# VH-VL binders against Integrator complex subunit 8-like protein, part 38

Target 1, 198 residues: Integrator complex subunit 8-like protein, of Dictyostelium discoideum (Social amoeba) (q54vk3)
Amino acid sequence: MNKIFGVKIDSQQKKRQQSNKNLTVFNNGRYLIYIGDIHFDRKFHREALRYYLLGCGLETAFYSDPVKTSVTNSKYLTFLSRRIFDCFYFLRAPMQAIVVSQFFGNLNQTCLVSFKIIQEEYYQLDTNYFQYIWELPLLEILLTTFTKQKDLKKIYLINQIISNPIINENNHPDIRKNFIKNTKHNFWKAISSNYLLQ
Short names: E, the ipSAE of ESMFold2; O, the ipSAE of OpenDDE; V2, 0.75 times the mean of E and O plus 0.25 times the DockQ between their complexes.

## First folded at step 17 (VH-VL; framework fv_refanezumab)

Design x8 (from w4 with light chain D33E N34D; at its last fold request DockQ between E and O 0.72; V2 from the best seeds 0.77)
Fold by ESMFold2, look of step 17:
Structure x8 (fold): chain C 198 residues (1-198), chain A 119 residues (1-119), chain B 112 residues (1-112)
Amino acid sequence: as target 1 above (198 residues)
Amino acid sequence: QVQLVQSGSELKKPGASVKVSCKASGYTFTKYGMNWVRQAPGQGLEWMGWINTYRGYPTYADDFTGRFVFSLDTSVSTAYLQISSLKAEDTAVYYCAKLEWGDYGMDVWGQGTLVTVSS
Amino acid sequence: DIVMTQSPDSLAVSLGERATINCKSSQSVLYSEDNKNYLAWYQQKPGQPPKLLIYWASTRESGVPDRFSGSGSGTDFTLTISSLQAEDVAVYYCQQYYSWPTFGQGTKLEIK
């Protein structure tokens, strides 16, 4: 993964020289996010996604250092999650979008947008990403939808997930927080492999 | 040894209720679901539905919504089938069968419970 | 619901001979995403619960003798007992688990 986060020195130097006179130099994460926004506004969703993933990866590394503050990480995660959600949706990756909706920090909004996607695109959801759902209401929406379709394979996949004690919504908050943290990490690894290395 | 042991045969009159038990042993009860299957005398097998043993979520086949209720007592690794308002057509052997969410087969069956409904 | 139809309804076969039981589904039970046929075969001896023999159309369950084999794809499936033994007298059921599980009506296998 080190090669994914690399940035050409020459390109960085040229862009810094063209910055305004009073710009404070930050880490490359914010610069990559800005480039992602340019691509997003031009509807180049694949390129936007790449830069958002790289930028978020750099900000996540700073956030994981407990002796160094990265107070802007929460703001970036909220903002980037919506942009990354849109990128996946427009790239015809609805299951990845559903996983990202869990990053919104608002379960009601997560369920609202994901319910709409599930009702319209359930037949195209990539089951490899089911393991990254940690919100039981989303799993129940999936289960209800596949039960209506009588799709036993997908019903069995969801039942296997909801039968795992680690995903129990009533677990001690520390256990749940650690599970969500690890699941987020594994999801970022998966989408980095699928969307940066291909 | 993985085993499902069901309650003994029942003789009931129309309109009564019956509760068939299915006690599991030799495996983690909540890791697997539980199917219920019916076999009328001299006839074939009919899937009735299942229950998720961790969440307690039942799923019923279309013809078994209403008078048929699946339930659990996880403290004793036991699944139950309750049939209310018994009819003569409910006369059958009722089987429980372990449901492997990942293997898709019914690999372990109970011995069956004969429920006879007659006047 | 997916209707499973077996043929014949009963079959008499001499010891050591080949027995063939057919099963037809009203729609394909081939799941396109994993390319597997969601079809199982069960054996039921008198007074006993069914015993799983074959799943995914052709995979033998652990402990099932080699003389039992399954074949077919989509809507047409076959259970074959290559050399009938006395212990094989039973009713045989096919079952799909592509959707809500349904069983064929059964095929009674007897010694001729």
Scores: ipSAE 0.751, ipTM 0.891, lowest interface PAE 0.9, mean pLDDT 85
Fold by OpenDDE, fold request of step 18:
Structure x8 (fold): chain C 198 residues (1-198), chain A 119 residues (1-119), chain B 112 residues (1-112)
Amino acid sequence: as target 1 above (198 residues)
Amino acid sequence: QVQLVQSGSELKKPGASVKVSCKASGYTFTKYGMNWVRQAPGQGLEWMGWINTYRGYPTYADDFTGRFVFSLDTSVSTAYLQISSLKAEDTAVYYCAKLEWGDYGMDVWGQGTLVTVSS
Amino acid sequence: DIVMTQSPDSLAVSLGERATINCKSSQSVLYSEDNKNYLAWYQQKPGQPPKLLIYWASTRESGVPDRFSGSGSGTDFTLTISSLQAEDVAVYYCQQYYSWPTFGQGTKLEIK
């Protein structure tokens, strides 16, 4: 009986879940996300974020390739990313929110929301999270903004990132895919460490 | 050896255009940006701007907008400065300098290109 | 833009003596996050491009003699040549790279 987070998953429930092929296997990750949703709806964004991160971590463990563009994984991640985005936004962590916006599955939406945040909150963007940007348009928005502000340190940082050949959209798809996968993994690890341990 | 080699001196009339080249060698050209610095005769150094050599994104100082254009030919590891509608006040030595994105100063400079604008 | 002001404009020092050049910035070039001063010193000899001497206010560039040292923090910086040599005759510039790069007006160092 693996007690994960105090919830006794009855071994009998595991057997019943094997029998009904159509019953959405109650995934502990989904349960945590559900709890996150409850907190989110109650505007407890910190708690919501914690449960989302926990749930996401478990889901990524169950899904061997979170980066696999399966339509189902994309939808799930899109929904979750939006909630996590909102959590970071309300927690005044705009750069984290910007990074998460990359999971929206729609680059235009990502750019629009990020543009707004960057324009309004450029002065409080945590530079430690710049490394987790893989979408070139976001980097360009950041670069443009910091250039206008003549913030040389941030400009240089962005230029370092934007000049990385791995991020180049003209690279072999596999190289980029692997880079994005690793970046995503590192990001989730970082935020989990920072927000779950606090 | 890391080196920047610039084109030779230029004598131009007012209203003309000039294009100064800066060829890089001894390092990966696209890994580092390129600064441009102007020095009028007997005067100090003035930063003109830089170009991201990987993306080709130029950034110009406020005083160097409009008539000044940074460009690249990455195939030959060369950066260019073009000045149009030359004025007498543009008479100066123009330097290219390697841009370290880590903020370590300008460690490598071209030898400079004298541009003289005279009627 | 950050204005850099050097003092003096010109300096004559005897061989073997200490030369001191000051540089002031109109605002602090100390970055709080990394506690580094975004300041460099350059040497320019006649007919030559500038040569980087010091970066991060106090770090010597490779190949720069030990007699050259940089000090200071925030808005006040100093380049010191502990024992002036004949080859040190040049114009020296401070430069900030905290924001848009700007240079001091230069200090001409001559032998007395």
Scores: ipSAE 0.835, ipTM 0.923, lowest interface PAE 0.6, mean pLDDT 90
ESMFold2 (binder alone), look of step 17: mean pLDDT 92; pTM 0.934
OpenDDE, look of step 17: ipSAE 0.832; ipTM 0.919
ESMFold2, fold request of step 18: ipSAE 0.735, 0.738, 0.640; ipTM 0.888, 0.888, 0.847
ESMFold2 (binder alone), fold request of step 18: mean pLDDT 92, 91, 92; pTM 0.933, 0.926, 0.930
OpenDDE, fold request of step 18: ipSAE 0.819, 0.834; ipTM 0.916, 0.924

## First folded at step 19 (VH-VL; framework fv_refanezumab)

Design ctl (from x1 with heavy chain Y54A Y57S W101S, light chain W100S; at its last look DockQ between E and O 0.03; V2 from the best seeds 0.00; counts 0 for: pae E 17.9 > 2, placed apart)
Fold by OpenDDE, look of step 19:
Structure ctl (fold): chain C 198 residues (1-198), chain A 119 residues (1-119), chain B 112 residues (1-112)
Amino acid sequence: as target 1 above (198 residues)
Amino acid sequence: QVQLVQSGSELKKPGASVKVSCKASGYTFTKYGMNWVRQAPGQGLEWMGWINTARGSPTYADDFTGRFVFSLDTSVSTAYLQISSLKAEDTAVYYCAKLESGDYGMDVWGQGTLVTVSS
Amino acid sequence: DIVMTQSPDSLAVSLGERATINCKSSQSVLYSDDNKNYLAWYQQKPGQPPKLLIYWASTRESGVPDRFSGSGSGTDFTLTISSLQAEDVAVYYCQQYYSSPTFGQGTKLEIK
């Protein structure tokens, strides 16, 4: 990540990696994530992604219910989202990476890395994942890019999302949170279906 | 009390520009989006678009692109509608309307600003 | 865009009688995630801005008399005034905010 986008790895993420140095046989989400790290370090990104998704699923229960809004789970996903992001990037799945960047917990970083990806990879962004963008700034970046490219189809799709009042940042916090929660849940389900079941 | 107060009536020549103001009070201005609605004389309501007051980003309806510009001055809790290159068909009452975030709908409206375009 | 169609265009009702205005959307305005209808009703009196009466298809805005009620789901909605009062003379609009907001053409309500 640092080499590609100039974004520093979170210190807490590093701390997590250090804590997982000892191989302990635990059948829990944390152990799966540790296995993911091993694969990641070996540059087996698809395998890493699978273990990360499985691990996250166990830790956050996003396979069964919408993502819990607990502070702990949110932070956990924030830390792991960087690795998942990298997996998608290296797997040549840029739109999935852009969606995951929304979990970074820092909108500026999200916009920065996504902007770069969009500028470099706009021609291969999977439109099926546009529906999982809830950050308006990202939608605006996409819209600007495809407007420049005169891609009317993608412009239309993005405008349909932007113009929906439900995505309005001025919406009531509870309504927006619920929308985001459901969007997140649907995204993780979709990703799990595509990468775990196939 | 939540209130939107708009600027006074305008009489303009074709080709001129007009800027309508909408001052909000009684609530956090940046917490709720602001809509603009046009009503031609004796006609129905037309949604023109809205502006995100938190980010200052406007969204325009298809029929209101180009000559119409939404803007903000958050320091005075005011939204603006600017219309350039005015035409006779722009003659209408223009409303600002607060987007109610909790219950949705437009719960608070300005009193309206009549813009008359005549030679 | 979602097209809103009201019926009738004009309605005359006697004082104390029930007034019914219908509104149809070209597509469903029911959101599956929250199971809410993104539909509002407005009242506009001459020389005044519109006033919100009903939101979420059936929730009455604060201060709105009990004689006003909204019903319906999906694509078909109804505004009902159970007992028409003199002050209820106005043009009524339905509006969807499921997507980019659109209004019905309005229904003029008069006293017979």
Scores: ipSAE 0.021, ipTM 0.586, lowest interface PAE 5.5, mean pLDDT 85
Fold by ESMFold2, look of step 19:
Structure ctl (fold): chain C 198 residues (1-198), chain A 119 residues (1-119), chain B 112 residues (1-112)
Amino acid sequence: as target 1 above (198 residues)
Amino acid sequence: QVQLVQSGSELKKPGASVKVSCKASGYTFTKYGMNWVRQAPGQGLEWMGWINTARGSPTYADDFTGRFVFSLDTSVSTAYLQISSLKAEDTAVYYCAKLESGDYGMDVWGQGTLVTVSS
Amino acid sequence: DIVMTQSPDSLAVSLGERATINCKSSQSVLYSDDNKNYLAWYQQKPGQPPKLLIYWASTRESGVPDRFSGSGSGTDFTLTISSLQAEDVAVYYCQQYYSSPTFGQGTKLEIK
């Protein structure tokens, strides 16, 4: 995924200008994601992320529109989440990457990639994104790591999230499903605000 | 003081579309969600879904995930229900109802809009 | 979905007498952490929208007469009208809002 294709600046500028025109003419979320892929392949991770976020918003209403979600192939959205994860990783946004790993649809994969990031990047995890962790095993990995490092504030924050009854595994499935859906939506809105302004 | 006023009755042919409006007054529109409830003639109440008026994010009940679209115009404190590809079975009274968070149920209802679909 | 079943489907009660309407949910609507039942009761008169009577299973909405009371917990709930008046003729619905809201089928209350 670190492929370098000796790309000239004028080629990058052409793709950006075509992308800008497409945003004003073609309101098709999958087309925006495709433009994101072009930037990703050229290692322009910030631009790729911007187009992925715009495209995801149009295709899924940031995971809040069941009609659009059922129309969009869920395996394609899983692939997109892995690309967005890589964008955050390369942009040095490890906590955002950990949150996105929860979208992989495979808890073992989520825990595997996130455990590695947590062990390597624990000292710079952005606490503003802790609220978007809904997988209890991830919360436990974070808690164990911060306990070992004696980071009392982060321990407190994680404990508050774990104590939230809405995360309880024994809740009626609709309550937990709605919590996860709302949390996904709020996360996408938060990163869109932070990363689309630039 | 809190009031929901819906648009008037509609008579439509199968295959047409209809857009029902629900104008809110007497409260901060974006503070409370808006539910849509259907009642076919002689039948009970059927929850269709709701829309988050702050974010514009709809949630639809399972039976209403296709031809039904909730939308907003916050500049005029109005929620909309659009039904496309109308069928005779869509004949019903459609209510909007203010959501008093998930804790209190639907405390204020619009007067209802009768949509009649017939050949 | 949580299925709400009311009983009876209809009943006739003499003026001044007690009316009792039952509602049963297919799953508990009691949330253990706040210990509240996420259940509401509505009254609907002909040609009118529904009107909220009771929420949290037993809390009366503002302006609802004292003769209306709600009771029950978990899966079994009751709406009681202690002294029926002519203006209470309506269809009554229970509704859970623990998850995606669902209504009971309604109970038509008439004067005997």
Scores: ipSAE 0.000, ipTM 0.423, lowest interface PAE 17.9, mean pLDDT 81
ESMFold2 (binder alone), look of step 19: mean pLDDT 93; pTM 0.943

Design y1 (from x1 with heavy chain L99M; at its last look DockQ between E and O 0.68; V2 from the best seeds 0.71)
Fold by ESMFold2, look of step 19:
Order: sequence, then C-alpha cells, then structure tokens
Structure y1 (fold): chain C 198 residues (1-198), chain A 119 residues (1-119), chain B 112 residues (1-112)
Amino acid sequence: as target 1 above (198 residues)
Amino acid sequence: QVQLVQSGSELKKPGASVKVSCKASGYTFTKYGMNWVRQAPGQGLEWMGWINTYRGYPTYADDFTGRFVFSLDTSVSTAYLQISSLKAEDTAVYYCAKMEWGDYGMDVWGQGTLVTVSS
Amino acid sequence: DIVMTQSPDSLAVSLGERATINCKSSQSVLYSDDNKNYLAWYQQKPGQPPKLLIYWASTRESGVPDRFSGSGSGTDFTLTISSLQAEDVAVYYCQQYYSWPTFGQGTKLEIK
C-alpha cells in the first residue's frame, strides 16, 4: 500500500522515458482505479481517492500528456465524479466537491448539490479552487452568498473570474470546450499534487 | 493616461432625478469595477457601491439600496449613477472610482460631480 | 459595518518634521487566507478627488514619494510622513476594504 502511494513525481517536464522505466509495477493504472472502487465500497474514502488519483495519474503521465488526459477524463474521471465528490465530502473538502459536481453532466444537479454545500460551508471554501469553476450559475451562487456575508475578498475573486472573457458563455463552442477541457486537466493536476504528495 | 471624466455640476429641485456620467479612457473598461463614492459638503467619504462593468451586476451599500441606480454604456466606456426623488440631503459631490478586482483600493478617481438640490 | 476611527481630527506640523496619523478599525481587517491587512490610505486636497497613497497597510502606490509610509496590523494602523513638504497639506483618510468599504472621518494636516 505504501509503495503505491509512495510513487514520486521526479519531474513533470522531464522525458517520459524516466516515468516508464521507474514505474513498471504501476503501469496498470486501470487496475489501481478498480482498487479505488474496493476501498470506496468499504467506506475508506481517503484511500479510495488516492487510488483513483494515482490510477488516473499513471494513465496520463501525471497530466503531462493532454491527449491521454482527455481520454482518461472521458473514460474514468467523468464516470467516477460522484464517488470522488463523496470522497471530498467525507474528507471535509467542500470546494473541491463543488468543482467535481460540474463533472456530473447535469447542471441542475450540479447547482442543487453545490448550493446546499455553499450555504452550509461558505466560510470554509478554499479560494485556490475558485479558478476551476466554469459554470456561470455556480459563480453567481457564490457571488450572491459572499455578497450577503459582505466578504469583500471573495466577492473580488468571483468578480475577477466572471469578468474574464475566456469564461464568457457566448464564446464559440470550440473555444468554450477547450477552456473547459484545460480547466479540468489543471484541476486534476492540482488535486493529485495535493492529495498524493502530502 | 488612465482617466475618469465625469459630467458637470447639476442644480436640481427636490423630487427631480439626476444622472451623473463617468467616462473611462486609457484602460479596458470591462476589466475593472466602478465604484461610486459620495462626499457631502464639508464631510468625509461614503462608499455607495459598485458595478461589475463586464456583467453589469451592481452592488449597493445598505444606505443606497433605494433611489440610487448604477448603469453602464460599455460602447462608450461610461458608467452612470442615477438618483431619483432627490432630497436636500442628496446635495454632495459624487465620485466614480476605478478598482481592480483584487487586493487593493480605488486607484483612479473621477474629478467629481457636484449635485445641488434646492427648492 | 466596520467603523474606522482616525486620530487626531486635525494636526499642524512644521515643514521637514514628522507627521503621524492613526487609524483604528472596529474589527480586524487582517484576512487569514493571504495574511494581508486590507487597509488603504488616501490624500485629498481641496477641490480635488482623493488620491490613493497606500494599500495593504504598507504598500505605496506608484508615484507616491518615499516619505509616505504605512504600518500597523489587525486593528491599529499608522500613516507617517517622515519629512513634511508644503504640497502634503491635505485631508487624509484611511479606508478598509475587508468588508463593505468604509472610510475614517479624515485627518486635516496643516503646516504649523
């Protein structure tokens, strides 16, 4: 177990040859994802999360390969999103859960679940993850909540995000899709760094 | 180079309306918040609220949630403050002030617009 | 609302001497996430709009002379002008932007 979690990331900019040579035992990322499911079914949410992230990390060369990351996102991470959401919820990481809710593929469900979390946990939301929200309705819920609380710093952060032209919902669909894709990739990279490396 | 130019002074009767303009130049209008600040004669500064210039979302301070309306014309990089049902106590200089959505205060101010309400 | 109280309400200082203006907030304006004080200082000369001098309690805005400095943390803040110049005659305001912005009542600085 410790060896699985102990895989070091020696460089994300170095040649991929290094990863292949050093990780022969871990080349089956799909198997690690299935181990994650076993831990999840047993309510071991931290272990489940680590296995999901490690398995998907191996499939993507730790998100250094955009093509593999897109494939892994569509094949695994989107389908795992509810379980990963539950992992963050039980680990008391509400902002990360809100980000993952956007993967559900149902904006109404995303807004319903996230609204509840925002109303109960607004004082604990990690602002480092605000940049990973791509759904304007979620940003509006955050803005309304922080405006009620008169939390000017968080209001400023949300206003900065909604004023960025790249997030404009009226952009050409290809620009919009590419933005969402890149944001998803950057989120998983950040989460893996935080929850695998400790 | 960065500049906010406001409309000229106004003399109004009680019960009338006034619309103060604030024209921005030298920067991308929609990237920054626009604040409105009031200063009654011989008094200090009072924040009235702001408007997000990209989305058009206004936010009003508690005392300014009624007769005061913020609006925009982004085609001419201009923000507006409209005051309805004017009262004598509305007599003041009204400033617009640019603010970066971030960690510091209002960095560029308009020259101010004196609104005088007299019977 | 966070109440900002300045002291003194006015002061007169000789040219070349130090001027000190104090500002106290009714609650802390230190934001825990970034460990910064959300406090600014403005200068206003008669018939002119306010001019931003200091933000984050101690950071000078571009073009502000080195003789202006800000200090303090939490609830107690100070603006210092180390060597008063004739052009520094103005009213000075502190302002918090931790919550809905509020200004101190102002401190009128004059040459003695």
Scores: ipSAE 0.626, ipTM 0.834, lowest interface PAE 1.5, mean pLDDT 87
Fold by OpenDDE, look of step 19:
Structure y1 (fold): chain C 198 residues (1-198), chain A 119 residues (1-119), chain B 112 residues (1-112)
Amino acid sequence: as target 1 above (198 residues)
Amino acid sequence: QVQLVQSGSELKKPGASVKVSCKASGYTFTKYGMNWVRQAPGQGLEWMGWINTYRGYPTYADDFTGRFVFSLDTSVSTAYLQISSLKAEDTAVYYCAKMEWGDYGMDVWGQGTLVTVSS
Amino acid sequence: DIVMTQSPDSLAVSLGERATINCKSSQSVLYSDDNKNYLAWYQQKPGQPPKLLIYWASTRESGVPDRFSGSGSGTDFTLTISSLQAEDVAVYYCQQYYSWPTFGQGTKLEIK
């Protein structure tokens, strides 16, 4: 990973950390996110996104394991999701932004922001990302919008997703949790492939 | 065998209401949408709309808003078409037809229900 | 809405002969992303519901005889019966599902 992304993770830092009791454990993920912030502030959104994705990957291990939903990382992930959202927005990737909005931790906010994007950008929403929507209200917004537009193909896609029993909010909490976990994992893999490797 | 069985013929007066049923069997009812199609006597086919059988979300064609209501009873795999304030021009055979989302056309049809509106 | 126009309105063909029905859409029903024509053909016999014959313009539904074939792309489509049988007497409808589903006016096929 280090060679591919031009970030040399100094393996020797682990050895140095054992020697100096007083040095705060260098968190590589946090460092990458910091670099992302620098790029973001300079309005280099694509570069910022890359560093955020790399940083997130190290923090959540979403490249190897399902996304860790630990409470300790939830606030950090929420903040990061906002930055990633903004990157997608500025990169004119509205559907990716809508998917990321689900990480905000507030469904009302998610719906409001997504609603605005959908209303303004419905004609350029990448349907490949519909599969990563797990919030039923977002699917309903999409369905309503495309119904109004009489876009049958997109209506069919959304209806397929909505009609999947796994999306049912009345499912056992564990089923829903696992579904969401897997969907998140797959989404991060997809965007990493698209934005880090290409 | 996959089949749709509709309720029997109806004779109604103008201003009355009718409810046509369509019972599905042989497949997972909630996995596929249900269309409604109207055919006036001696005329062609007219799509009325469809219903998502899992969520119960109806979509109506422009000419079939207001007096037409799609509904479901998933416990018995049945879709319903209700027409209120019946008019003479509502005289037709009404079909339910199964659809696959984004796959192909209406592959299974009910036998049709004749609704006659006469004074 | 997309308007579907069939031609002819009625057709008489001798047994064993080829029957050809045309269907024209007011706009293209071809999606460029998947390169599929969102068009179906139905057969309706007297007193019976329509039966799906062809979907995606040229794919035959299961159980439909080989003598039935669909062709065309974009706005112009054709249903062909290579050798007309007595049981093929019916009204045939084209239908688009690119947008809100609409049907042609139908073509009545009779034996000459």
Scores: ipSAE 0.814, ipTM 0.910, lowest interface PAE 0.6, mean pLDDT 90
ESMFold2 (binder alone), look of step 19: mean pLDDT 92; pTM 0.926

Design y2 (from x1 with heavy chain L99Q; at its last look DockQ between E and O 0.70; V2 from the best seeds 0.73)
Fold by OpenDDE, look of step 19:
Structure y2 (fold): chain C 198 residues (1-198), chain A 119 residues (1-119), chain B 112 residues (1-112)
Amino acid sequence: as target 1 above (198 residues)
Amino acid sequence: QVQLVQSGSELKKPGASVKVSCKASGYTFTKYGMNWVRQAPGQGLEWMGWINTYRGYPTYADDFTGRFVFSLDTSVSTAYLQISSLKAEDTAVYYCAKQEWGDYGMDVWGQGTLVTVSS
Amino acid sequence: DIVMTQSPDSLAVSLGERATINCKSSQSVLYSDDNKNYLAWYQQKPGQPPKLLIYWASTRESGVPDRFSGSGSGTDFTLTISSLQAEDVAVYYCQQYYSWPTFGQGTKLEIK
């Protein structure tokens, strides 16, 4: 794994970790995220995004259940989602940002931020990412916006998504959980393909 | 067979209300939208709007706001058009038409409902 | 709203002959992203509802005879009946669904 991502794990860090009795499992994902933060602070948003995506990928690989984020991991993931959101925003990828806003863990905040983006950037929204919206209120905001613009193509796409029974809030919680899990997974795959391979 | 069956002809006085029904069969009602189209006697077709049959969200064309209301009864796979405060100019045949969100065509139509408004 | 204009308003064609109906949109109904024309053709016989014939400007609906064809792109479209049959007597409408759906005024097709 170390060779594929060009991150030479300093052999000295491995030795220090072996000497400290506390098997602090070197979390490679956290290290990548830290590098992302460095790039972010330097306003290299594309590079930051790449490292965040790599870091997230490793974290999800280590934690077989992306849904079972421990409370401590949830705060960290929330923070990371905000950073990723900001990266997309600065990279002028508003639809990707809207999708990521769903990871904030606060629907009101998600809706507020997304509403603003949709109102300002509706003409630049990549419809390929509509499929990764699972929050009905966001779909409704999109629908309302494009209805006002009489953009039937986008209206039809949104109506297809809204009319999918799997998005129904009355579904068994497990069905919704699985749907969200799969949607998240597919989204990260798509983003990784688009931003890591290019 | 996929079909839409509408309610029978209506004769109403000006100022009255009418409710036209459109019952769907042969397909999953909530998977597809429902359009309403008006045709005045001897005139062309006029799109009135549609309703999302899953969520019940109506969309009205600009000329069909206020007096026109789209509604649903999903338990019986039926869409409704209600017109209030009827006017003589509302005299027309009203059609329901199935909307496929993917193919974008109105592929199935009801037989139409004539609404006549006369004093 | 996009205005659809058909020509002619009425057409008389002999049995077995070609019928051609034109439709013009006030603006392009072609999406550049998918390169599709958001245009449909409908047939309406007397006392009957409209029937979908063509969608995406040139795709024939299931069950529609091969003698019906749609062509055109952007703002100019044509419905062609290669060999007119008695059963083809009807009013034909073009319809765009690029924006709020609008119909042409219709073309009445009769047998000469």
Scores: ipSAE 0.823, ipTM 0.918, lowest interface PAE 0.6, mean pLDDT 90
Fold by ESMFold2, look of step 19:
Structure y2 (fold): chain C 198 residues (1-198), chain A 119 residues (1-119), chain B 112 residues (1-112)
Amino acid sequence: as target 1 above (198 residues)
Amino acid sequence: QVQLVQSGSELKKPGASVKVSCKASGYTFTKYGMNWVRQAPGQGLEWMGWINTYRGYPTYADDFTGRFVFSLDTSVSTAYLQISSLKAEDTAVYYCAKQEWGDYGMDVWGQGTLVTVSS
Amino acid sequence: DIVMTQSPDSLAVSLGERATINCKSSQSVLYSDDNKNYLAWYQQKPGQPPKLLIYWASTRESGVPDRFSGSGSGTDFTLTISSLQAEDVAVYYCQQYYSWPTFGQGTKLEIK
């Protein structure tokens, strides 16, 4: 009975500890996102971005829990995506804004806002972020634009991406879903690394 | 071994059409692009364009946007160049060349196909 | 479009001697984002397709002997064969791929 009782105690203790960790992380993240919104409303876009990234990082235990990271990044990036897009746009980071536009959940809206940016900023698009584009229509807009400019290096980069079978729209839904999930995760890690130090 | 094998030489009259084939072997056909390059007798090399073999997206050099069509049959790892309304000026050797998207070079070439256009 | 001009049009060099072929582009082929020159060199023997020798101005393709070297930047480029061998007799082309690829007119290399 004591061994059975000990197992019950350990299980309950573990459950309470896990619940407290989840509550603490969630509370801290919401607070930081609120601060981000205050900075955003005052047009302090760099500070807003830092608080948004830090808030999302705390919600995911800085990517240490794959399940929490996947769920939280999807949920919060969807809700914050427009604000983060605006932060990148006003910070003169157009390629990052184009990547974030894919988080809007509406492909037509994604293409509309990104087409405008691509036409105006094509020469300044950071090629290091091309790997984070998963929507074929965006890749086609980029390809058409760089073809018009006869920019062979960027055309090669886009061709390398669109020739990868993992990008294919006709793949099994699970394969595509996992690819998008992993790409979102890797992008979020990259911008967190770059912008949380500022 | 990686190789590109093109169809045999063609003798055509002005106004006819021709379709040159380029069969790839020894590599994953859709991983790389396919260039077409023209060389008139005794002349230098002229890039005509390429096709993305996975998506089927052709890109044509400015002078080749009308009578020249790139196409594919991925089931047999083959790229095609079709030239319509042939002119005497189209007389040339036509090469296909594998496009490395990562290495920025045409690393493997076909043996060439001579197309002769005369009345 | 970017015009590629080679010099000389033909060149005769003794076996074992250095051969130098120059290539000039009508505009810079140096890409500012990565600081690479988008310039390649090809060798073409009679009745054969071209063979890639050098890309990014100075990087030898796999299997190309050390005697072939490329140099230059921006608009002026050079292909050097440090010790000419009989098998090097060919026409040599420079080619830019900064924009739509264009080739120089070719340089015929002969043994003197």
Scores: ipSAE 0.653, ipTM 0.859, lowest interface PAE 1.4, mean pLDDT 86
ESMFold2 (binder alone), look of step 19: mean pLDDT 93; pTM 0.945

